# Designs tried in a protein design chat: VH-VL binders against Lon protease homolog 4, chloroplastic/mitochondrial (LON4). Part 7

Target 1, 223 residues: Lon protease homolog 4, chloroplastic/mitochondrial (LON4), of Arabidopsis thaliana (Mouse-ear cress) (q9m9l7r79to301)
Amino acid sequence: VIALPLPHKPLIPGFYMPIYVKDPKVLAALQESRRQQAPYAGAFLLKDDASSDSSSSSETENILEKLKGKELINRIHEVGTLAQISSIQGEQVILIGHRQLRITEMVSESEDPLTVKVDHLKDKPYDKDDDVIKATYFQVMSTLRDVLKTTSLWRDHVRTYTQACSLHIWHCLRHIGEFNYPKLADFGAGISGANKHQNQGVLEELDVHKRLELTLELVKKEV
Key: E = the ipSAE of ESMFold2; O = the ipSAE of OpenDDE; V2 = 0.75 times the mean of E and O plus 0.25 times the DockQ between their complexes.

## First folded at step 1 (VH-VL)

Design fb5 (from fb1 with heavy chain R98K W100Y G101L Y104G G105A Y108I; framework fv_ficlatuzumab)
Fold by ESMFold2-Fast, scan of step 1:
Structure fb5 (fold): chain C 223 residues (1-223), chain A 119 residues (1-119), chain B 107 residues (1-107)
Amino acid sequence: as target 1 above (223 residues)
Amino acid sequence: QVQLVQPGAEVKKPGTSVKLSCKASGYTFTDYWMHWVRQAPGQGLEWIGEINPSGGYTNYNQKFQGRATLTVDKSTSTAYMELSSLRSEDTAVYYCAKDYLYSGAFDIWGQGTLLTVSS
Amino acid sequence: DIVMTQSPDSLAMSLGERVTLNCKASQSVGSYVSWYQQKPGQSPKLLIYGASNRATGVPDRFSGSGSATDFTLTISSVQAEDVADYHCQQYNNWPYTFGQGTKLEIK
């Protein structure tokens, strides 16, 4: 899959994210993927640069234009998200997150744009009837419900969730009652005000109970 | 113990507005969404909208958007529905109902207020 | 809007008989269906939520089943106090919508 670097935050499964692709070769490859009816790419968070001027979003965007092939693969997190290419309008590409991926190797013949071989990640097996995991799940649900008592912070993030949530938060909260444990953890993290490192940690956590615990910490900060 | 109390009846002329009340007791008013549902004589139930008493957030059935306004008074644990530009087809029993933990099922209902709109 | 259609419109049963009431959604609503009992002159009372979960205080003779578009409320042995209108409701999509109701009578 084509590897797309994300400068500001990881793509969480179930959410959409607009990105701006200025590299004509990358844009052409994404358009070709859509024409071939394989409208998918990998979306990977950019690692923090050791350079003193890389903390700026403007500097990060300039770096993305310069990094190619092997240099780019060394600057992105190994774990990312399978992204459906929903639309391309000029330089703007809308991505929809589906599932977690891990880069296994670079495809040598596809260095520009960077193409990688990936493993599709699965959650570690868990007992869905485990009382401890159930308790954490219901704590996440209860805390998300409590977040509705605050005024505006959650609204913009809920708007980016693709599954029956774009119009009304109450409809979304009713639906989250049917989310399985991994999906609720991802949703809670995605709507929280968590920084990119915290969200990347949730994305990388394949132990469902631990992922729910991480999400619980994030959503508790919103109450 | 857990109860929603509504007045029995209201009579209004077409073109006017009405503000119906629903007083909650026996539970924490701000913990659950409050819904408004109407039932015309001999007809089925029709959902009007919902309000979160804690934050005042509202959602409406688009059929009533712009005509119905839901509000709450937390100090008295009372929910209100104001319906404007009344028509004869607005004649119905209007219920308030408590949401069952954001499920969309309504576990506790008021007795209903019969609104009659007649010229 | 999702249209909920109940059948039959009315039903007369003998005491102790098994009663089956049907509710059909115009498109899939998952398991997000509730059933209400409304006795003459009274407010609706929640019987079933989530298609199959019995609400607190509801007698064991009431049960719900179904998914997607087809839902059923069953009363295993009808009692005299069960005379009422029964309404189904979907809460998968807004606006929440109700069926037209089924009237249950004793012969």
Scores: ipSAE 0.000, ipTM 0.433, lowest interface PAE 15.7, mean pLDDT 81

Design fb6 (framework fv_ficlatuzumab)
Fold by ESMFold2-Fast, scan of step 1:
Structure fb6 (fold): chain C 223 residues (1-223), chain A 124 residues (1-124), chain B 107 residues (1-107)
Amino acid sequence: as target 1 above (223 residues)
Amino acid sequence: QVQLVQPGAEVKKPGTSVKLSCKASGYTFTDYWMHWVRQAPGQGLEWIGEINPSGGYTNYNQKFQGRATLTVDKSTSTAYMELSSLRSEDTAVYYCARGSEYYLDSSGYPFDYWGQGTLLTVSS
Amino acid sequence: DIVMTQSPDSLAMSLGERVTLNCKASQSVGSYVSWYQQKPGQSPKLLIYGASNRATGVPDRFSGSGSATDFTLTISSVQAEDVADYHCQQYNNWPYTFGQGTKLEIK
């Protein structure tokens, strides 16, 4: 799949993310992917550069334009997200996250744009009737309902999520009540005020109970 | 056997407050939402609010916001509804009812077990 | 608030007849509708949830159907023990709201 670097935040499954693709070759490859009815790419968070003295979005985007092929693969996290290409309008591409991916190798014949082979990752099996996992899920749900009901800041974040949570708070509260354990963990992390490293950690965690625990820590900071 | 036990009747004067109880048994009290519903004589059912016994999170029907207060006592598995500034129109049977498990996917909020109800009469 | 309207207000049927009770929501509530049976002097009892799922222990003669705004409770062969008020409820939106009830009587 084409590897798309994300400068600011990983793509969490279930979330929409607009990105701006300035490289004409990358943009053309994404358009061709949609024409061939294979509207998917891999979205991978850019690793922090210890030499960087600033964290402006403009500087990060300029750096991404300079990284090509193998230099780029060494600067992105190995675990990312299968991204559906929902729309392309000029330089703006809208991505929808679906599931976790792990880069296995670079395709040597496709370095510009960077193309990688990936493994599709699945959650480790879990017992939904386990009392400890249920308790953690309950705490995440309780905390999320309280925060979503009482804070306008979280409502702004929710508006970038799936349609069910973008219109009315009661729709969102009902909708998340129906979430399974993995989906609740992903949702809570994605709307939290967590930094990109913390969200990347949630994305990489395939043990559902541990992922819920990570999400609980993130959402509790907002109470 | 799941049971929700409520007192049979309560009589109050207008302008006073009442605190109604609902004692749960036969299940893990903190795993299920508890709802309060009233029914005036010859009328339909009216939802007052819900409480999550574990976290204390509440949602109210806006009609009762500021007058109804839902609380729980985990040590006795008892839910309470306090209603203030009572009027004659508050005369009704007040039910507690168990909702769904808060943490299960596919959890709707059907009310699967109901208390027998407390008849509140508000008159001078 | 979502308004739930039941029809008819009351109905008298002969034993063994098929009875249909209707419930209409003022706005779409998906499939998040429950039906309750309330016999005289008793608390309500859950019959149907999620528009079409029978609660545990509810006889097969009771069935629910519908989605969005129009919902139906059907009793395929009414029995004397079915004399009760029947209430529909939506739990899609806060506040949860109930219909006014349909009274079922046997001739």
Scores: ipSAE 0.000, ipTM 0.429, lowest interface PAE 16.0, mean pLDDT 81

Design fb7 (framework fv_ficlatuzumab)
Fold by ESMFold2-Fast, scan of step 1:
Structure fb7 (fold): chain C 223 residues (1-223), chain A 124 residues (1-124), chain B 107 residues (1-107)
Amino acid sequence: as target 1 above (223 residues)
Amino acid sequence: QVQLVQPGAEVKKPGTSVKLSCKASGYTFTDYWMHWVRQAPGQGLEWIGEINPSGGYTNYNQKFQGRATLTVDKSTSTAYMELSSLRSEDTAVYYCARSTYEVYGSGKYTFDYWGQGTLLTVSS
Amino acid sequence: DIVMTQSPDSLAMSLGERVTLNCKASQSVGSYVSWYQQKPGQSPKLLIYGASNRATGVPDRFSGSGSATDFTLTISSVQAEDVADYHCQQYNNWPYTFGQGTKLEIK
């Protein structure tokens, strides 16, 4: 899959993310990928450097234009998201997140754009009838219902969740009630005001109970 | 009072593109998603895609991905659907329809208002 | 993609009869099913949303029920103006999908 670096936050499964692709070779490769029957890429968050000299978006964009192949793979997180390429309009590409991926190897060092082999990640098995996990799930759901009812997050943030919440807040609240444990954890993290490191932590957590606990901590801050 | 106004008909040759319009009135254009749905003669309804007029975000049925492009003009409260590489199988009535995402107690979660549709005929 | 299958494809009823139209989803869609009435030469009109909620201005003879994969639209006493195609739609999962339609005629 083509590896797309994300400078500001990870792509959470279920969410839209608009990105701007200024590299003509990358853009052309994504356009060609869309012509296939399954137009997908991997979306991976950029790592923070030990030095903090690239804090501006302009410097981040300059670095992205210069980083190729082996240098780029060393600068992105290993765990990312399978991204459906929903639309391309000029330089704007709309991604929809589907599931977690882990980079296993680079296909070619000289390849431009960077292409990687990935493993699809699966959540660790869990007992949905376990009382402790079930209690955490209901706490997340209760907190999300309160947040969505009392704030304007549903107007802007929730509209980026393509599968459940684009139609109406009450539809969203009812739909959330039918989410399985992993999906609720992902949704709650994605609509929270979490920073990129916190959201990357949620994305990397394959233990469903621990992921729900991380999400609960994030959504409680919104109340 | 809510109205979605579409042209009655369009005739196009195979291989060309068409841009269909849907002019909204009677409500705040940016408060509702706009959908496009087609119906081939004697067939069922087929969802093409949706657009959020306030943010410009789109979601497409993968069958139409790469061929359909949804846009809006907020200054005229008009939604557009462009369909490229037309084939005879694209002959259909094309509807625009709005859906709600408002808090206020209407309870409407579906395509509550539809345009009258534009009949697109693709023939040589 | 979720496949919506309606049955029957067509039916003819006598005035005043109870009619039931069926809609089945290939996988669970919760209660996120709408029904639309489409009269000849007209655009679809919303009848039912959320499986069982009647839209504004829709006569009370129309009712909906069901959840998960099986849904029904019932007309308690069919009138002449009910001649139309009826479409079910799921909006639980993207892409939104419609059934093939059921044509209702009066004998």
Scores: ipSAE 0.000, ipTM 0.411, lowest interface PAE 18.6, mean pLDDT 80

Design mb1 (framework fv_mosunetuzumab; at its last look DockQ between E and O 0.02; V2 from the best seeds 0.00; counts 0 for: pae E 16.4 > 2, placed apart)
Fold by ESMFold2-Fast, scan of step 1:
Structure mb1 (fold): chain C 223 residues (1-223), chain A 120 residues (1-120), chain B 112 residues (1-112)
Amino acid sequence: as target 1 above (223 residues)
Amino acid sequence: EVQLVQSGAEVKKPGASVKVSCKASGYTFTDYYIHWVRQAPGQGLEWIGWIDPYSGGTKYNEKFKGRATLTADTSTSTAYLELSSLRSEDTAVYYCARDYYDSSGYFDYWGQGTLVTVSS
Amino acid sequence: DIVMTQSPDSLAVSLGERATINCKSSQSVLYSSNNKNYLAWYQQKPGQPPKLLIYWASTRESGVPDRFSGSGSGTDFTLTISSLQAEDVAVYYCQQYYSYPTFGQGTKVEIK
């Protein structure tokens, strides 16, 4: 799959993310992928530069245009997200996050755009009927409902989620009540005020109970 | 209510390919991983791989990597196993099976099985 | 690969008597973070697909008679049929799901 670097935050499963692709070779490759009914790419968060004191959006955008091949693969996190290419309009590409991916190897270090082989990641099996994980799930749900009911600042975050949670709070609250454990963990993390490293940690956690615990910490900070 | 219905028996020559289907009904197809498992006559069970119908993501047993291809069509709720470069040792009953709950790793419902016979 | 080994290969038991099947894994299938054993048991009758009996080593699937029970932890597991019925004649398989799924070779249960 084509590896798309993300400068500011990882793509959480279930969310929309607009990106701007200025490289015409990358844009053409995404258009071709969509034409062939394989409209998928990998979306990977950029690693922090060890010597970086400040990373403005304009500085990060300049770096993205210069990173290619082996240099790019060394600058992105190994775990990312399978991204469906929902639309392409000019330089704007809308991605929808699906599932976690892990880069296994680069197809060719001299290829542009960067193409990688990936393992599709599967959550570690868990006992859905275990009382401990159920308790954590209901704590996440309860805390999240409190946040959504009592603060209007989260409304824009909720609108980026692919489930229809856009018009009325009551429909949104009922919809999330039907989420399975992984979906709730991802949703809560994605709408939280978490920084990119915290969200990357959630994305990398394949143990569903541990991922729910990480999400609980993030949403509790908002209460 | 929940059913996995597989395609009928196949007889193939060595070197040919076979494509087995598994049609799901009675549940939301994209909520469950589908695994493929085979059983040679009088022998035990051998895991081939899984597919996530939601993402199209797959994982293969290394023994079958390069010969097996798993696909799924969400519009028809059907999963497919294609096995290429068939040998006599591939003669087996091929089963599709549903993960118990979204990603549990054990299987609550199985298809009825498809006998694939490889002979000249 | 985790290798699953069952014993015995075949077992003849009189109606109403206890049948015991053992399953050993080449490495532990106990996950320390959740203290769960990633082990399942299946029943397979001739001409039929396997049927789930037990998961998480000891949890009985809905609709499975209470004469079936699973026990054990780590590398050593047992399936017990407390009072064998005629319909229990089948081959029984253990399966681990700690890593990529692997199955035991099967134990055939027959009436004595």
Scores: ipSAE 0.539, ipTM 0.805, lowest interface PAE 2.4, mean pLDDT 86
Fold by ESMFold2, look of step 2:
Structure mb1 (fold): chain C 223 residues (1-223), chain A 120 residues (1-120), chain B 112 residues (1-112)
Amino acid sequence: as target 1 above (223 residues)
Amino acid sequence: EVQLVQSGAEVKKPGASVKVSCKASGYTFTDYYIHWVRQAPGQGLEWIGWIDPYSGGTKYNEKFKGRATLTADTSTSTAYLELSSLRSEDTAVYYCARDYYDSSGYFDYWGQGTLVTVSS
Amino acid sequence: DIVMTQSPDSLAVSLGERATINCKSSQSVLYSSNNKNYLAWYQQKPGQPPKLLIYWASTRESGVPDRFSGSGSGTDFTLTISSLQAEDVAVYYCQQYYSYPTFGQGTKVEIK
């Protein structure tokens, strides 16, 4: 897959995300992937700089423009998201998040755009009827229903969810009752307003109970 | 090109079980629910249930709960319907169908159908 | 459970004439908050699986001829074929997706 660096937040499965791709070589590669009926890329959050406190958007864009090849692969998180390329309009690319990916190696001849080999990650097996996991699931469910009813936060975040529930709150309340455990955890994290590190932590967690616990902590802050 | 290809016709005795396969191609299998719908000869359509291939989550029409089992194998992009304790009234064509989006509830692509005949 | 009832069960129409199929649900399938009707129409020709024609009560699926139109709201819906063609001979089903799917019993459309 082409590796797309995300400067500000990870792409959570089930959500839309607009990104802006200024490098013409990357845009051309994304357009070619769509033409070949393989409209997918890997979307990976940028790591923070360990030796400086750079946080400006112009400095972030400058770093992205100058990082290539091995320098870029070392600056992105290993775990990201399979991203469907929904549309390309000028420099704007709309991504739809699917399953988690882990980078296994750089493709040796791909300096620009960065291309990586990935494993498609699966959630660890779990017993959905275990009382502790089930209780955590229903706590997340109950808390999300309260958040959706009471906070304006859902207005900004839930509208980027790909299911019909992005259209209206009562649709969301109906549909989230049908979510399986991982989907509920991802949905909750995606609407929670959590910082990029918290969301990256949810994305990386393949133990479904732990992911639900992380999401529960995030959504409780919204109540 | 989206395609759902089902296994061939089956003949079973009452009380037996049948397992029908539905192999998907032309899209990301784990992004869409697969529904199962049956049609008795000369009759209308009856919804059996859905499976989310991503998680393995299922939902069943109450009439079939306890007899129907929906599974998916993501490594082969194949969904399965297993129906147990077959009766003569289970004779029907069984279809798999793709949900328009992950959970929209209407079906944009259908398999060719699998005739299951239950003969005493 | 939302029961879908179609009428008539069978309809014979001359080529080029209008065919009208009615579908009634036992409960409203209009979601008042978004003002959308959760209703679809399918065409099924002999020996073939159903084919999606209309969703959201009135939106045509890609590749469906404009002679097919859907209308109605709440509990009462119609599928209209404005000028029946020979290839339109089929059984037509309505389906609600306001809750878990249920289908009408079907309406067979024939040429006189």
Scores: ipSAE 0.000, ipTM 0.419, lowest interface PAE 16.4, mean pLDDT 82
Fold by OpenDDE, look of step 2:
Structure mb1 (fold): chain C 223 residues (1-223), chain A 120 residues (1-120), chain B 112 residues (1-112)
Amino acid sequence: as target 1 above (223 residues)
Amino acid sequence: EVQLVQSGAEVKKPGASVKVSCKASGYTFTDYYIHWVRQAPGQGLEWIGWIDPYSGGTKYNEKFKGRATLTADTSTSTAYLELSSLRSEDTAVYYCARDYYDSSGYFDYWGQGTLVTVSS
Amino acid sequence: DIVMTQSPDSLAVSLGERATINCKSSQSVLYSSNNKNYLAWYQQKPGQPPKLLIYWASTRESGVPDRFSGSGSGTDFTLTISSLQAEDVAVYYCQQYYSYPTFGQGTKVEIK
């Protein structure tokens, strides 16, 4: 897949993310992927030395333009997200986040665009009926409900960036008794105001219970 | 009551594509993974892949990578399997199944199956 | 991929007698953290999809008769029908879900 660097935030499964791709070669490659009915790329967060939260958008874009090929692969996290290319309008690309990916090797012979082999990451097995994980699940649910009740901004955010829950956010949160642990963990992280490192930590955590715990800590800060 | 209702039987020529639908009802469509499994006549069960209707994420059996495409329409609670470049060996009953255990899956509900026949 | 192998391929049993089907996995499907075996059994009758019988190697699905039982751990598993009934004529499959799903080749159970 084509590896797309993300400067500010990792792409969380279930969320959409608009990005701007200035490199015409990358854009062409993405368009080609769509034509071949393989509208997917890998979205990977840049490491800290490649981007700074304090940097201007212009500076970040400049850095991204300079990172190509082997240089780029060394500056992105190994774990990212399968990204469906929803649309391309000029330089704007809309990505939809799927499941986590891990880069296994660089495939591209040329420096640009960066193409990598990836593995889909599978969650570690867990006991869905375990009382401890259930408890954590409900804590996350409860906290999210509180956050969404108190802040209209978060509701708008969820509507904008989520597909499955965009129309019925409360419906997604009302599933008391139906345990969808990994989805909840991702959802909570995605709507949180957590920094890119924290979100990357959630993305990399394949232990579902631990991921829920991480998410819980993130959403608690929003209350 | 949980139900998975699949589209009708298909007859295709080699090289063609087929798209099978699976409409879910009786539960929240986005809360469960949908798996696809096929069974050749008189043969066992073969896993094709899964889709997460919530995120749109998919995983495929390596055997079907590049030929199988899983999609889901949340507005209609319908999952789709498209299989391209059909071969005679693709003749089978194709099942959709609900995964009760998130992504790994034992399957508590199944569609009735869709027979796909590939013949010249 | 984890390979599942059932034995025998076919079994003829008299009505009211015990039927035993074995399933072996190429690697352990026991998860050490929860001590559960990620193994399921299905029943498939002609013209029908598989029906879930057992999950976690030994837990019966709701509505499944008591004559069906699952046992085993690690790599070796057994489905037992304590007293075969006429309605039990079917093909039975084991399936692991420790990794990406794989099935045994099936065991056909018939009445002798």
Scores: ipSAE 0.005, ipTM 0.499, lowest interface PAE 11.2, mean pLDDT 85
ESMFold2 (binder alone), look of step 2: mean pLDDT 94; pTM 0.952

Design mb2 (framework fv_mosunetuzumab)
Fold by ESMFold2-Fast, scan of step 1:
Structure mb2 (fold): chain C 223 residues (1-223), chain A 122 residues (1-122), chain B 112 residues (1-112)
Amino acid sequence: as target 1 above (223 residues)
Amino acid sequence: EVQLVQSGAEVKKPGASVKVSCKASGYTFTDYYIHWVRQAPGQGLEWIGWIDPYSGGTKYNEKFKGRATLTADTSTSTAYLELSSLRSEDTAVYYCARESGYDLYYYGMDVWGQGTLVTVSS
Amino acid sequence: DIVMTQSPDSLAVSLGERATINCKSSQSVLYSSNNKNYLAWYQQKPGQPPKLLIYWASTRESGVPDRFSGSGSGTDFTLTISSLQAEDVAVYYCQQYYSYPTFGQGTKVEIK
């Protein structure tokens, strides 16, 4: 799959993300993918430079244009998201997150765009009737209902969710009640004020109970 | 009154593109998803995709990926379906429909446009 | 994709008699978390767009007459018109919204 670096945050399953692709070779490859009915790429969060001062958005965008092949693969997290290419309008590409991926090897070391081989990741099996997991799920749902009722945080984040969950609070309240455990954890993380490292941690967590616990910590901070 | 009003009938040649509009009135356009559904003459209903006018986010039926493009203009409360590389089998009435719910209910498509006949012939 | 199959394809019923239409989904449209069936019924008259009649398998849309009722759960659903009126001549479609929308092929209801 083509590896697309994300500078600011990971793509959480169930969410839309607009990206801007200025490299004409990458853009052409994405357009060709859609033409041949293979409208998927991998979306991977760019790693921070721990020794440098905080990166500006313009500096990060310049890095995305300069990094190729092996240098790029060393600067992205190995766990990312299978991204459906929903639309391409000029340089703007709209991605939809579907599932977690892990990079297993690089296919084109010196070529543009970077192409990688991936494993599709699955949630670890869990007992949905386990009382401890159910209690955590209920706490996440209860806390999200409070967040949606009492703060403005949800307005910017829920509009990027793929189901109808926009400005009317009842859309979000209805969706929450229908979510299974993995979807609730992903949704809660995606609408929280979590930084990119915290969201990356949620994305990497395949144990559903632990993912719900991570999400609970994130959403509790918003109440 | 809540209504969706679509653009008029179109006649196109094979290989051309068509763009159908759907203008919403009587409700807050950005609060509801808009679905597109087509119906070939004498046939059943076939879902094409939906758009969230608030985010611009879209979902497509796999059959139409790469050929259909859904957009929305919030300043005019208008949704658009553009279908490219038209074939004779694309001849159909194209409908836009609001995905609606009230309070805690979501229940499908409650308001429909009048339909736009697109004829593809040489 | 969830495949929706209706039976019969067409039905002729005398005025005042009961009409019954069946709809089967290829997989369950019952969501265990909220115990709701994601199934709707539409009525379409010639030259008109579809009109929503029933949602959540059994809830009548506002303004829909009491003679229309929906029942069933999981994969098997029924639309019943208890006493057919002249204005009920139409094609009826079931639709699932558990996943991305799919429709049954339609059932044409005519007066015998």
Scores: ipSAE 0.000, ipTM 0.415, lowest interface PAE 15.5, mean pLDDT 81

